# Miniprotein binders against q9h3h3: the designs that were tried, part 149

Target 1, 235 residues: q9h3h3
Amino acid sequence: EDGFTAEHLAAEAMAADMDPWLVFDARTTPATELDAWLAKYPPSQVTRYGDPGSPNSEPVGWIAVYGQGYSPNSGDVQGLQAAWEALQTSGRPITPGTLRQLAITHHVLSGKWLMHLAPGFKLDHAWAGIARAVVEGQLQVAKVSPRAKEGGRQVICVYTDDFTDRLGVLEADSAIRAAGIKCLLTYKPDVYTYLGIYRANRWHLCPTLYESRFQLGGSARGSRVLDRANNVELT
Short names: E, the ipSAE of ESMFold2; O, the ipSAE of OpenDDE; V2, 0.75 times the mean of E and O plus 0.25 times the DockQ between their complexes.

## First folded at step 9 (miniprotein)

Design SB5
Fold by ESMFold2-Fast, scan of step 9:
Structure SB5 (fold): chain B 235 residues (1-235), chain A 81 residues (1-81)
Amino acid sequence: as target 1 above (235 residues)
Amino acid sequence: GSMKEVRIEIEVGTDEEEIERLLKEAIEFLKEGAKVTIEIHGDNPLELIILAYRIARRLREAGFRVIVEIRGDTVIIRVEP
């Protein structure tokens, strides 16, 4: 059925989250060590399952940078998952409003701007820019996927602490643009990731809330942001 | 001593008692210095991953090095003593 692909993507995301991460934590590590760490672990060369000749011999689920002011609040993910299972079993309609309410009730509020880039110099350069913005305090936290065995594009995720705070989401977009990023960005609340809301989900929900496109010579923000669900320009 | 390799196959839907029995046997082989490979088969990707990482967590908590690889409708868990 239509939900099969969404379940497959959710399973892969769960596996990556459960495998070890390579982390630069600015809360405990001096900023002067960042450039050496970035040179040691360029995302285009770090392999998902380890490989002789790559920087890692062991599996890596994610490569991440935590900002000095980063204060993680994952909320009650266990309670969210239990409530989700109950909702599905109840046969009640599943809507964006219902998912938003579950997220608020269980304090699962984080979300992320996503960018997809092919492995290579441009990915590594984009990641370095984002990582520096995190360590300098313009962004709170970010991660990038390792190189998959099958190839394909890699994803950089830049997190905000509350997807219901539109201004905060837009401020993160502005900081990403200020870091030199010009590619397409889409914004996804983590509740959608935890509950398996992807492109081919069986509830036919839009998988992302916002889209950002670079606009040279446009607004002071450097981008145009669209509310995808409502087709409304926000900037 | 010589290293031994042990292979175990599990299907999603296997009873909890049987899974615990197989894990206890795997842990005994690992304590004896053997390498263990667990191959899990299933049609539902989420059920497959949930089972695979439940097994991986149990083995990691026991102190073993565990690599989990997804291959479509199969997950391969490689465990070293």
Scores: ipSAE 0.077, ipTM 0.557, lowest interface PAE 4.9, mean pLDDT 84

Design SB6
Fold by ESMFold2-Fast, scan of step 9:
Structure SB6 (fold): chain B 235 residues (1-235), chain A 81 residues (1-81)
Amino acid sequence: as target 1 above (235 residues)
Amino acid sequence: GSMKEVRIEIEVGTDEEEIERLLKEAIEFLKEGAKVTIEIHGDNPLELIRLAYRIARRLREAGFRVIVEIRGDTVIIRVEP
């Protein structure tokens, strides 16, 4: 049952990655066009499979904004998958440490801050803030899910290059908070996504490395960041 | 006249040879101006979606408009010439 839920989420993520994306690419598009693009494609109105009543007639897997300095590096995902199969067959314990080592060996280092919001004004406002931060250079890359046919919360993903670089992860958190985001954030390395580590996974691993909570008036930083595995505050 | 519509059903685990035969048949119908719907069934969500997007990629590379919609244990692929 736990495996079924994780596989369902992994299948949906795979489908979204393979469907067309709506992209604002700051490497080739002037920043002055961003506000019009955001107004045309609010994530609460863009539908996953297209709809005559939505901004899109075709399927959209993700709505994304690429920063001026964006240079994608997914690492060796194929090698990671092969090594993962070998690891499972070996009988070695599956732990955060072994997954970290697989990620480093295969250069699958990217990760992301996640925020989940219901469709509506707050989602669209949060996405607009994140998108502006990306175009202005405070963040590198972000994407947001379109509205699913069945409803439910949508996710904004804000990427960093290297999940092992704690300072870079914390810098991204600060930039997200500076963009006006006040909801709960969790940080997930892409290696966990590629290997299907979600809630209730069969290895009983926490699916995220860090958690960030907004703190009003108490900190110049704007948030409290917790290392989930070690139960240590990083602020 | 009415437009021709063709429906094809595929189960996860179908032989690659049979899948290729069905895709060639679908492409011929699309070249004749028909709309094609491919319905894929399977119990394993990852295998289901891998097969569905392999089929979708083949049809998109052939120049057709393809919509892939997930519905639980079923994927519906709608293809227009």
Scores: ipSAE 0.187, ipTM 0.632, lowest interface PAE 4.1, mean pLDDT 85

Design SB7
Fold by ESMFold2-Fast, scan of step 9:
Structure SB7 (fold): chain B 235 residues (1-235), chain A 81 residues (1-81)
Amino acid sequence: as target 1 above (235 residues)
Amino acid sequence: GSMKEVRIEIEVGTDEEEIERLLKEAIEFLKEGAKVTIEIHGDNPLRLIKLAYRIARRLREAGFRVIVEIRGDTVIIRVEP
């Protein structure tokens, strides 16, 4: 049952990635056009499969903003999948360290800070803040899910190039906080997404590497960051 | 049912030859102005999605408007000329 649930989440993520995206690309579009674009496509109103009453009549998998320096690099995902199948059939333990090694070997290094918010003004406001930070160069790339047919929370993903670069991951957290974000954040390497590591995985692995909680008068960073796997504070 | 609407059902694991036959039939109906709905059923969500988007890509490349919607163990593909 747990495996089936994780497969449904993976299938939905794959479908969203394959459907069309609404993209503000700062590499080719002037920053002055961002506010109009955000007003046209607030994530609380953009529907997953299109609706005549929404901003989109066609399906939208993701709403994304690319920074001026954005250079996509997904690594060797096919090689990663093959190695994962081999690992599962071997007697070798499946641990965070083993998955990290697979990711490094196949150059699948990107990761993301995740925040989950209900549809509404808080989601749209948070997304606008993140999008501005991307266009202004404080973050590299981000995306937000459209509103699902059933409703439920939407997710904002803020990407970093290398999940093994702890300083870079923490720097992104600081930039998210500087953009006014105060909700809980969790950090997930893309390798976990590609391999189907979600909340109820059969390997009983924690599906995220880091957790960030906002605090007033706390660290100079404005948040407390925890290494989830080792239960160690990093801030 | 209406001659302007056609429904096709596919199971994950259907032979590639049969899938191609059904797609050619769907394209003929679409060229005649009909709306086509393809329902794909399967118990493996990842295989289900991969098949659905392969079919969707084929239909989009043929110039049709395609919406793919996941509903548990079923994917609904709605196609308009």
Scores: ipSAE 0.262, ipTM 0.678, lowest interface PAE 3.6, mean pLDDT 86

Design SB8
Fold by ESMFold2-Fast, scan of step 9:
Structure SB8 (fold): chain B 235 residues (1-235), chain A 81 residues (1-81)
Amino acid sequence: as target 1 above (235 residues)
Amino acid sequence: GSMKEVRIEIEVGTDEEEIERLLKEAIEFLKEGAKVTIEIHGDNPLLLIKLAYRIARRLREAGFRVIVEIRGDTVIIRVEP
């Protein structure tokens, strides 16, 4: 089959993280400079490995915007990985609840709302809306993937600091909707990413914790949010 | 005139001493104004990427312009003086 393994996805993610990032950092850069930066680096045109015909001649792993209050905290990832090995050898069931407990114990709490869009005007417009929401303080931090050589959809990631804080996750969803985003959103805790858990995993775990769908009228939030792990409607 | 171009191939699992020898050779060519392309091959994607970025970091620390491109089971590192 022509599919990727979890190892291939992890390798690509590691490469993107290690390559240079294009960053608008609102902690050190005036907000008035954002529009010019967005016009210079539209994600539909920024290429993964650089190209003379694109805004970048050098590789770009991610395009990111940091909010004024953003403070990076990955928790104890090493301790999480050690505990994960112990859990696998213990014979104890591996469920969303057991991963949640490992994440809490090791303070690996961040997570992200994901949206996948084809390269083009709609992607660039969505990213600009998200970037403005970050700089204005409605969201904490976000990043978007550059354009791959072969094309395909790009991903926008909007981070929250604590996936166990349901209210905070829902507030981020509301801010994304208020920024004009109408596509499907899925929420993934970073603990799944650090442990290499993707859609087709041996433990049959769902890679997403929440799903958000835009709804016209009826909802004060502009969306319906489903808790995928417990199969419960939250809105 | 034609520019000198040098191609170096490395397999994942190559001895660290041999990798260091090849990197010193690459740096020598780069100091002489040559363009260097390093192709790394391997079946394990994580080991492939770890090796590729260790090599890229070494070359960037030496002051060269480095582009790392992933192509399936191969990574191509393009280096300019």
Scores: ipSAE 0.031, ipTM 0.520, lowest interface PAE 5.6, mean pLDDT 84

Design SB9
Fold by ESMFold2-Fast, scan of step 9:
Structure SB9 (fold): chain B 235 residues (1-235), chain A 81 residues (1-81)
Amino acid sequence: as target 1 above (235 residues)
Amino acid sequence: GSMKEVRIEIEVGTDEEEIERLLKEAIEFLKEGAKVTIEIHGDNPLWLIKLAYRIARRLREAGFRVIVEIRGDTVIIRVEP
């Protein structure tokens, strides 16, 4: 049951990354095929390890949509991990600033807006909206988790190229809101994911940099964004 | 008759030669139509999953259906012929 550590969450994330993905790649597939693909693989029904009653008989780690202009750049993850080991053995303080510095040095700059939703129609509808925004060019790439064997909430991840580019992060938030998404969003740099910084981390770091809340009126962007590291409202 | 099931256990720290030997034995059982379950035990979940997916990759490349599932300090690899 409960008792997950940050290390267990990191291991689960690694397993999902290494299992097969279901991908709609707009670089090689016409946009007109998206609606049929979304109908075939609704995330509320695709199971993590496969099931005769689900759309998949084989394990699925992630369901993803790649935009036409998507060009993956993960940076030097091996160099990042080596530097992380050195930092931990050095006795130097582990802070958001030192992690940011490691990420910049090793060019591990991507990050993602996260939304957690229960399995069902609302999840499938939200994912369809995000997927269309990716294929239409308003977002670069996104993925959604399959349904876990134990149940629970699923996560949609919407990526940006550079977590240090605040304007780019905010533009992605605006595009998510324009797609009709009204739930809470949090932004996490991939460096935190690679280094195992999750909610229950041993360094007591906040696992996200930004938080976005839907706003019915007043904001031209449709949301209020908080910088969690500096505790400052950006919008 | 029912399908035969074979269980193989690996502990973190097992050397590469022993892992290769166990993997070859698993492949022989799979060729005979048995289901194989490989259980890897240890205290480091990240190291366990890296080893498990190295094994899973070899089995998938050989044409077998492979499911890797983490359960606390154990990773279970379920393989069907």
Scores: ipSAE 0.269, ipTM 0.688, lowest interface PAE 3.8, mean pLDDT 86

Design UC1
Fold by ESMFold2-Fast, scan of step 9:
Order: C-alpha cells, then structure tokens, then sequence
Structure UC1 (fold): chain B 235 residues (1-235), chain A 85 residues (1-85)
C-alpha cells in the first residue's frame, strides 16, 4: 500500500541520514585521488549495514562526493515543518504553489535529480561518471545509496541549490547527460522530502517537478525535460 | 589523441582479462577474499574502458566491455553464493 510505503521510505531515509557516510570531499582531497576512492567503494558492493565480505564492515548511510565549491545550506527546516503543521490546521488549500511558497519563505530551496538503477556495473559506471563531473565542477554535490538488499534498486541523487531556478536545474540535467547517463531522471525538491510527501499522499501532490528522458539526436541537450508542475515541455 | 585512447582501452581490457583469470584460479582454491578483490579491480578497469569506448563512439568496443562485465558479475555472484554456504 502507498501509505505504508511512504512511511517506510521516510523511516529509511532518516536512518540513512543518521548513519555514517563515505565521503570524497574535493574541498580537501586532491582530484587525483578520486579514481582510487571510486575503485575502493563501488556502490553495488558497499552494503547498507556492513558485511565482512563487502568494502565496509560497518553501516553506511550514503556514499557522497562534494565538489570544490560545495557549501551546505539546508535552510530553516524546523521553521518549515512548523509552518507546514500550521498550514494543515488552517484549512487553507494545500497545492504545489503553497509548498513552493513555504520552501521560499524558509529558504529550503535545494532539490535533486534522481536515478534508480539495479546493483551492478551500470550503477557503478553511472556513479563514477557523476562523481567525476562533481569533482570537475560541472555538478555541485551527489550521493548514492549503498546496497540494502538483493534485487533492490539503488538511487543516485544529484543536487542543485535552488529548485525554483529552472536554468540551474536544466544545466544539471545537461551535465548528467554529458556524463553518459541515459536512464530516466526525476527531479524532487527537498521540501517534499522534509515534509514526508511521497508518491501517495492525502493532497494528491506529485513530488516530482521535472522528468528527463534521454533522446538520441532529438535535442541539442541530449534529453527532453518535462515540467510536471506546469505540464510544459522544456527543451 | 584517438590512437592513445585506443591503446589505453586495449591495455585496460587485457588487464581486466588477466585479473578475471586470476580470480577464477583463486575461486577454485577457495580463496574468496582474493577472488573478490581481483574481481573488484577488474570491474573498475572495465568502467574506465567503458568511458574510453563511449568517448570514441565505438559500439563494438562497448560490447567487448559488456562481455567481460558479464563474466566478472557471474564470478562475483559465485563468490557471494559460496560465502553464504
């Protein structure tokens, strides 16, 4: 059921954020060390809770790469959550526009392109390409989930600073495509994540603002991007 | 230089093939830890080879990488299976 799935996803996300992360931080580590780090920690083999046979014996919540210019700014998440509770109590209609306004008011502007891939070579190849793009400065920051279970897909998250900055979101998509990624991409603002809004919710909101589909030779950008909030194709 | 990329691709593929052969021998000896390490090293070389094949725009080179990837993943599956025994 969708409700059970949303609660489960929220709990898993919180646990992953609290557990240790494996980080390549380009702000303090030379770019020449990236290849060795990627070889040591392929996402398809790093296990969520540790395994003597994997690269890690201890739990790992996320595997991340920080770009040289990365400066964390989560905004006022606590103020956002308090305002969300007040909004629900007020009886005011809850729409994409009201969530956008809450996000802007509380400076919770980050968002991310998501790609879901099965454990294996294609995942590790995609992650290596994304990680190189981050270290080279084409993307700001990215992370990938460790392997939680056999057969379960893993997720790569590529962050942008401001989900309301359409140009920035599209530039990140272009950089992902330039890294050789051809799978479906979906873009989700962090405001939806912080408020626990997943696919099925009481307000029938779609947490995905943009979708990107690879098109060989169709677009100069290499992909077709759909703005789901406004039902408009972006090229 | 295109010729240098081709030479590097061939070197990476050759190294990956040798690592997988050594992994198979380690697996036959019951040395699961060594087998896994060799498979991981081979897979990383294949990722680098895939990037070169993509830059060269040559589907045939990419198919060669995919064949070795399938072999490596089969060996990794066998290592994981034996660990569970």
Amino acid sequence: as target 1 above (235 residues)
Amino acid sequence: DREELIRRFEELVREAEELLRRAEEALKRGDLETAEELIREALWKLIKAAFIAEELGDPELLRRVEELVRRAERLLYEVERLKRE
Scores: ipSAE 0.349, ipTM 0.781, lowest interface PAE 3.8, mean pLDDT 86

Design UC10 (at its last look DockQ between E and O 0.01; V2 from the best seeds 0.00; counts 0 for: pae O 11.0 > 1.5, placed apart)
Fold by ESMFold2-Fast, scan of step 9:
Structure UC10 (fold): chain B 235 residues (1-235), chain A 85 residues (1-85)
Amino acid sequence: as target 1 above (235 residues)
Amino acid sequence: DREELIRRFEELVREAEELLRRAEEALKRGDLETAEELIREALWKLIQAAFIAEELGDPELLRRVEELVRRAERLYEEVERLKRE
């Protein structure tokens, strides 16, 4: 959003990935320290490039929480990109199934539930809930963007290992809802991000696979999950 | 346990109110860094209070948290405004 082009958004994302991260790593840090860390680094006040008197004086690309069982695996992104170039010149139809196969072949399987929130209390509260769920083992890993200089929405990303594992994706959605999150969620495989495929792409591919909307049934908190590509309700 | 949650909620709200009062005083004397730190601490107390209110399922408690959040956020915006001078 922010009125930037897809190329501009990709450049900003790459810069954030390369700048330092603030990380709570539950693999090496006791869970009892999480509350103090959350109090120190509310994402609505952590600035992208630092500010005297703010939680950070130095640039921060992302604020992240790693779960106890988190094991990073980005797959073969370079091989994926090379195969994508070959596919574009091959004459083969470019479809969601073809991209799924490229992702599987190159082990680029991760994906994420996204929520976009304005800077402020609701963002910080949502992040605290997500971070607790990660440290308690209900989610694997999550990150949130810092506050941009001129404002704009911030994003919380909650990752799953394998976007082709529908049950795993839906279990992550349930855990997000159980953490008290009620805003709109969308799910995007990282393969689309690495290939630079955004909403208005030449192949008419929908990079968002799922959409989750909060729905309360009786006393149970839940959601309606839509398969965006096939326009089918899953829950 | 429910009574203990209500007691903790009231304690967090009281602590947040005191932190915001101290933040207003720091702001009046031009101590922007202290004001910002106190506002951040108050907002964390309010996040904890919000979790308790949600667990209790009480809309009135959530409304009280939201009112204090609005006050804290107005103070934070004032701090940011003054930092730009």
Scores: ipSAE 0.704, ipTM 0.907, lowest interface PAE 1.4, mean pLDDT 88
Fold by OpenDDE base, look of step 10:
Structure UC10 (fold): chain B 235 residues (1-235), chain A 85 residues (1-85)
Amino acid sequence: as target 1 above (235 residues)
Amino acid sequence: DREELIRRFEELVREAEELLRRAEEALKRGDLETAEELIREALWKLIQAAFIAEELGDPELLRRVEELVRRAERLYEEVERLKRE
């Protein structure tokens, strides 16, 4: 069940990447306007296709917030894909280390913390907390999926610049927890998305590098972070 | 380079369309697992096609990819619906 949801989310994420985005850019828009923007475009009400009565009349792929320090860098995704195709044809073993090396070589280093929430007040509140953390500079960039017609779970993605920077990944987890988020978080590098590596893939690669579980009275971070590749707790 | 990119795009789109057709046939047979796998493979081809379309800067190619992605999404939604029944 969980594996296909990740691929659907990746394809939906790509289709959504092609449709117009609703963006709050803290580089160009005063932080004082954030609350009005959040009220205008609550994720639970923004519809994927601009349904009648939704805040959006046109299709929306994503709702996003860009922090002041946000710099879009996608790296060499085409070179990455070509190298991946060549690697598959070579018959060489494919490991998490191989993917890491491909990502580094092609500068495709972005990754994201993912949380899945049902449409409604809890989603909108979670998004507002994340959006504020982005505008305040605790996070660089985040996006949330619009409401689907069937009312499935929406995803919030909180990005980090480098999935190989363990400290940066953990800092983002801490900022998400500080924003009041208590759900399960999973961290996925974008390279895994670009290479079609989802749950239950033919290479048996785990697309999730880290898992964060909220913990009451635990570490100063309020979460327990597990390195899934090494099966080691980082907190 | 441009002609090669266009050729690769058309190949990827054709492969994706064929995979989606096979997924629809699997759904009709009630083979949800096969349908799911075929949708997954189609989406992977469409990802690659989207990147080529973006590199070419051709909005019509992007639109074609989007249409196929929406078809894949609908098929996936149907798979998930049938798994819950």
Scores: ipSAE 0.000, ipTM 0.229, lowest interface PAE 11.0, mean pLDDT 83
Fold by ESMFold2, look of step 10:
Structure UC10 (fold): chain B 235 residues (1-235), chain A 85 residues (1-85)
Amino acid sequence: as target 1 above (235 residues)
Amino acid sequence: DREELIRRFEELVREAEELLRRAEEALKRGDLETAEELIREALWKLIQAAFIAEELGDPELLRRVEELVRRAERLYEEVERLKRE
């Protein structure tokens, strides 16, 4: 029987994206209501399918917070995917540079800082801090996965508009650290997600562009950020 | 407004301690649903207390929060264990 196949993984990801999301939208909801919403829906207790005893009675794919300035822009994803197919049959080499150019050409420039935390106090505290930062305008948009039945780690995603804008990516890292986050962060451009390129891929591409490590006394912003491709410290 | 923050911190900690005591009593009588609700409420108050301790920059206040979090987590583990019986 097939328990953990590529088809199963893809189906689970699609179902989460299509299931209802729990959203706090600062563009339509007053900031004074944020604390009540956070108390009602801690990510360590919001279950994927609405288990008995959880705060949600229906399935939840993601828990998200949208900032006042959030303006959705996914770019030309269909064109990106078509160009990717053509590139694979063209005989041209596939490198990080060709992926970057493809993303620029099709305006698929968003990316995200990721953190993985076990269910519990640290996860809920981290999410509350990120949500505050989004509502206060230091970050644009974030989401967190609900608690899985098997109880594995959950993920918080903090989005940025343009992975090629290094200053913007570093400013988001700084805002995350100012919210009290001390765990390892990794940054992944969305182009890799839309093309289905994961850590283990036939082209040996590395989807992680940056790593950020909290370091008291290391930099004025409290983090050490490493460019994974060039092994260069940026902060 | 440092004095107001300290007063809010102490109130949150006091409330969290009371909730945890009530959760322990609920566990003694086998009321797992009540215990779970009380633990969740206590943990939210401890999250708020942690934010205040961080704003004050006082590591002793943060250590006090962490001790109560460990107590809450032990109680939660016991609730989950008893649900599987």
Scores: ipSAE 0.395, ipTM 0.786, lowest interface PAE 2.8, mean pLDDT 86
ESMFold2 (binder alone), look of step 10: mean pLDDT 88; pTM 0.877

